# VHH binders against Probable tetraacyldisaccharide 4'-kinase, mitochondrial (LPXK): the designs that were tried, part 2

Target 1, 363 residues: Probable tetraacyldisaccharide 4'-kinase, mitochondrial (LPXK), of Arabidopsis thaliana (Mouse-ear cress) (q8lea0)
Amino acid sequence: IASSLYGVALQIRRSLYRYSLLQKHRLPVPVISVGNLSWGGNGKTPMVEYISQFLVDSGLTPLILTRGYAGGDEVKMLERHLRGGPVKIGVGANRAATAALFLDKYGCVDSSSLRSFFDLHERAQVWTISEKIGCIILDDGMQHWSLSRDLEIVMLNGLNPWGNGHLMPHGPLREPLLALERADVAVVHHVDLITKQSLRDIENMIQGFKKSIPIFYSKMVPKYLFDVKNARSHVALEALRCASVLCVSAIGSADAFVKSIEMTGAHYVDRLDFSDHHLFEAEDVETMSRRAKGLEHKSNCKPIIVVTEKDYDRDPEILKCLDSYTVLVLCSELQITPILETDVDSFNYTLMKALAAKFYVSS

## First folded at step 4 (VHH; framework vhh_7d4b_2)

Design s48 (from d13 with S56Y)
Fold by ESMFold2-Fast, scan of step 4:
Structure s48 (fold): chain B 363 residues (1-363), chain A 124 residues (1-124)
Amino acid sequence: as target 1 above (363 residues)
Amino acid sequence: QVQLVESGGGVVQPGRSLRLSCAASGFTFSSYAMGWYRQAPGKQRELVASISSGGYTINYADSVKGRFTISRDNSKNTMYLQMNSLKPEDTAVYYCARVEVYETSGYYEVFDYWGQGTQVTVSS
């Protein structure tokens, strides 16, 4: 019932925007929205980071706008990754107000300069860039219709793309599948971890709602680890080869995390899954210690405990209480996977063409 | 395993040029902003230049602006500092650093890892 009522409210809200009964705020620079149709594990935050880095490499300063939802772990992770660079992060429920504050503070790149940039297609020749904002990225924009978008990207978790087909709280689905019609691009995440048949089923469902929608594919690639007691440490993935590993996580994609660890060549892999956004307490640390001791007995080898970056950024201090074991944080990056007629170049082209299109249409 | 190795320092006369290099290993170089600091005898360490992960956002200290050029090559995991029109006051130990900036504090670049430094002496 709660699910039905929530669905009706979403339909009414969209109908008001569709019939122009509500006004959307327009920003002076291009706006990309990255949203999802399911709770957690869909690659939304890694995609926001990928797009922000692509824009910086192209010569534009991005502003990421996010609500700071649920414990702030995603915001802390983005801040830690993007610290020292030009990327700006604005946190607040009112995206328009947060954008206005940052645009006032830093300014924005003028339309003629942006148009010239896109027309010249000269990506690698900029040696200096203004702190002026050139593009805005909405983190979780599918839930916020108050800002006009130039590109809407929807992320789907390939391991659980739509759950049981019900809206929250009765399933992992955040919006009705019909909301997919608002999307300009769909990205299937964790494509390396699903069967070819499962991928075809997902593609068929997406095309059933919007036949012409471009579909891209992504995966997480582990790059390195660091020790929770020394965040400046850099541990090669080979440290896990032939090791006994206990995977501990409180995220929406625990299966993807565990499979990533299995692919490192670890000999014994055990897991301890907590609910998404769970804050670890002393009782949880004791549970982790007991599970690690059990794995140590079973494998006859002292296990390494591996956690996710979100778990670390949520509370780095609590993990240091696992004194008897090495605790490492797995650091991964999103990569666009070449499948069919799509690859990283076609994805990047799609981003640039959507941004450039703003200058050929009156906002 | 994070390692930063500076090279290219030496003794030069005023008005001449030096090119410093910093070879990085043990981390994903393309994901971090980088910078050059210097410390002269009896002075506090100061930022010379910084460069974003993609190379498109660059900052210089007023004392070196127009004379020094920072650059990076992510394919070679290397950062450079081209120093032109060197002055005696440029004499210092130059440090390569992985840059951590607290934007909300507004004032300070915190380098979470430093190289061993390379000596630059401008005689006169």
Scores: ipSAE 0.000, ipTM 0.098, lowest interface PAE 15.3, mean pLDDT 77

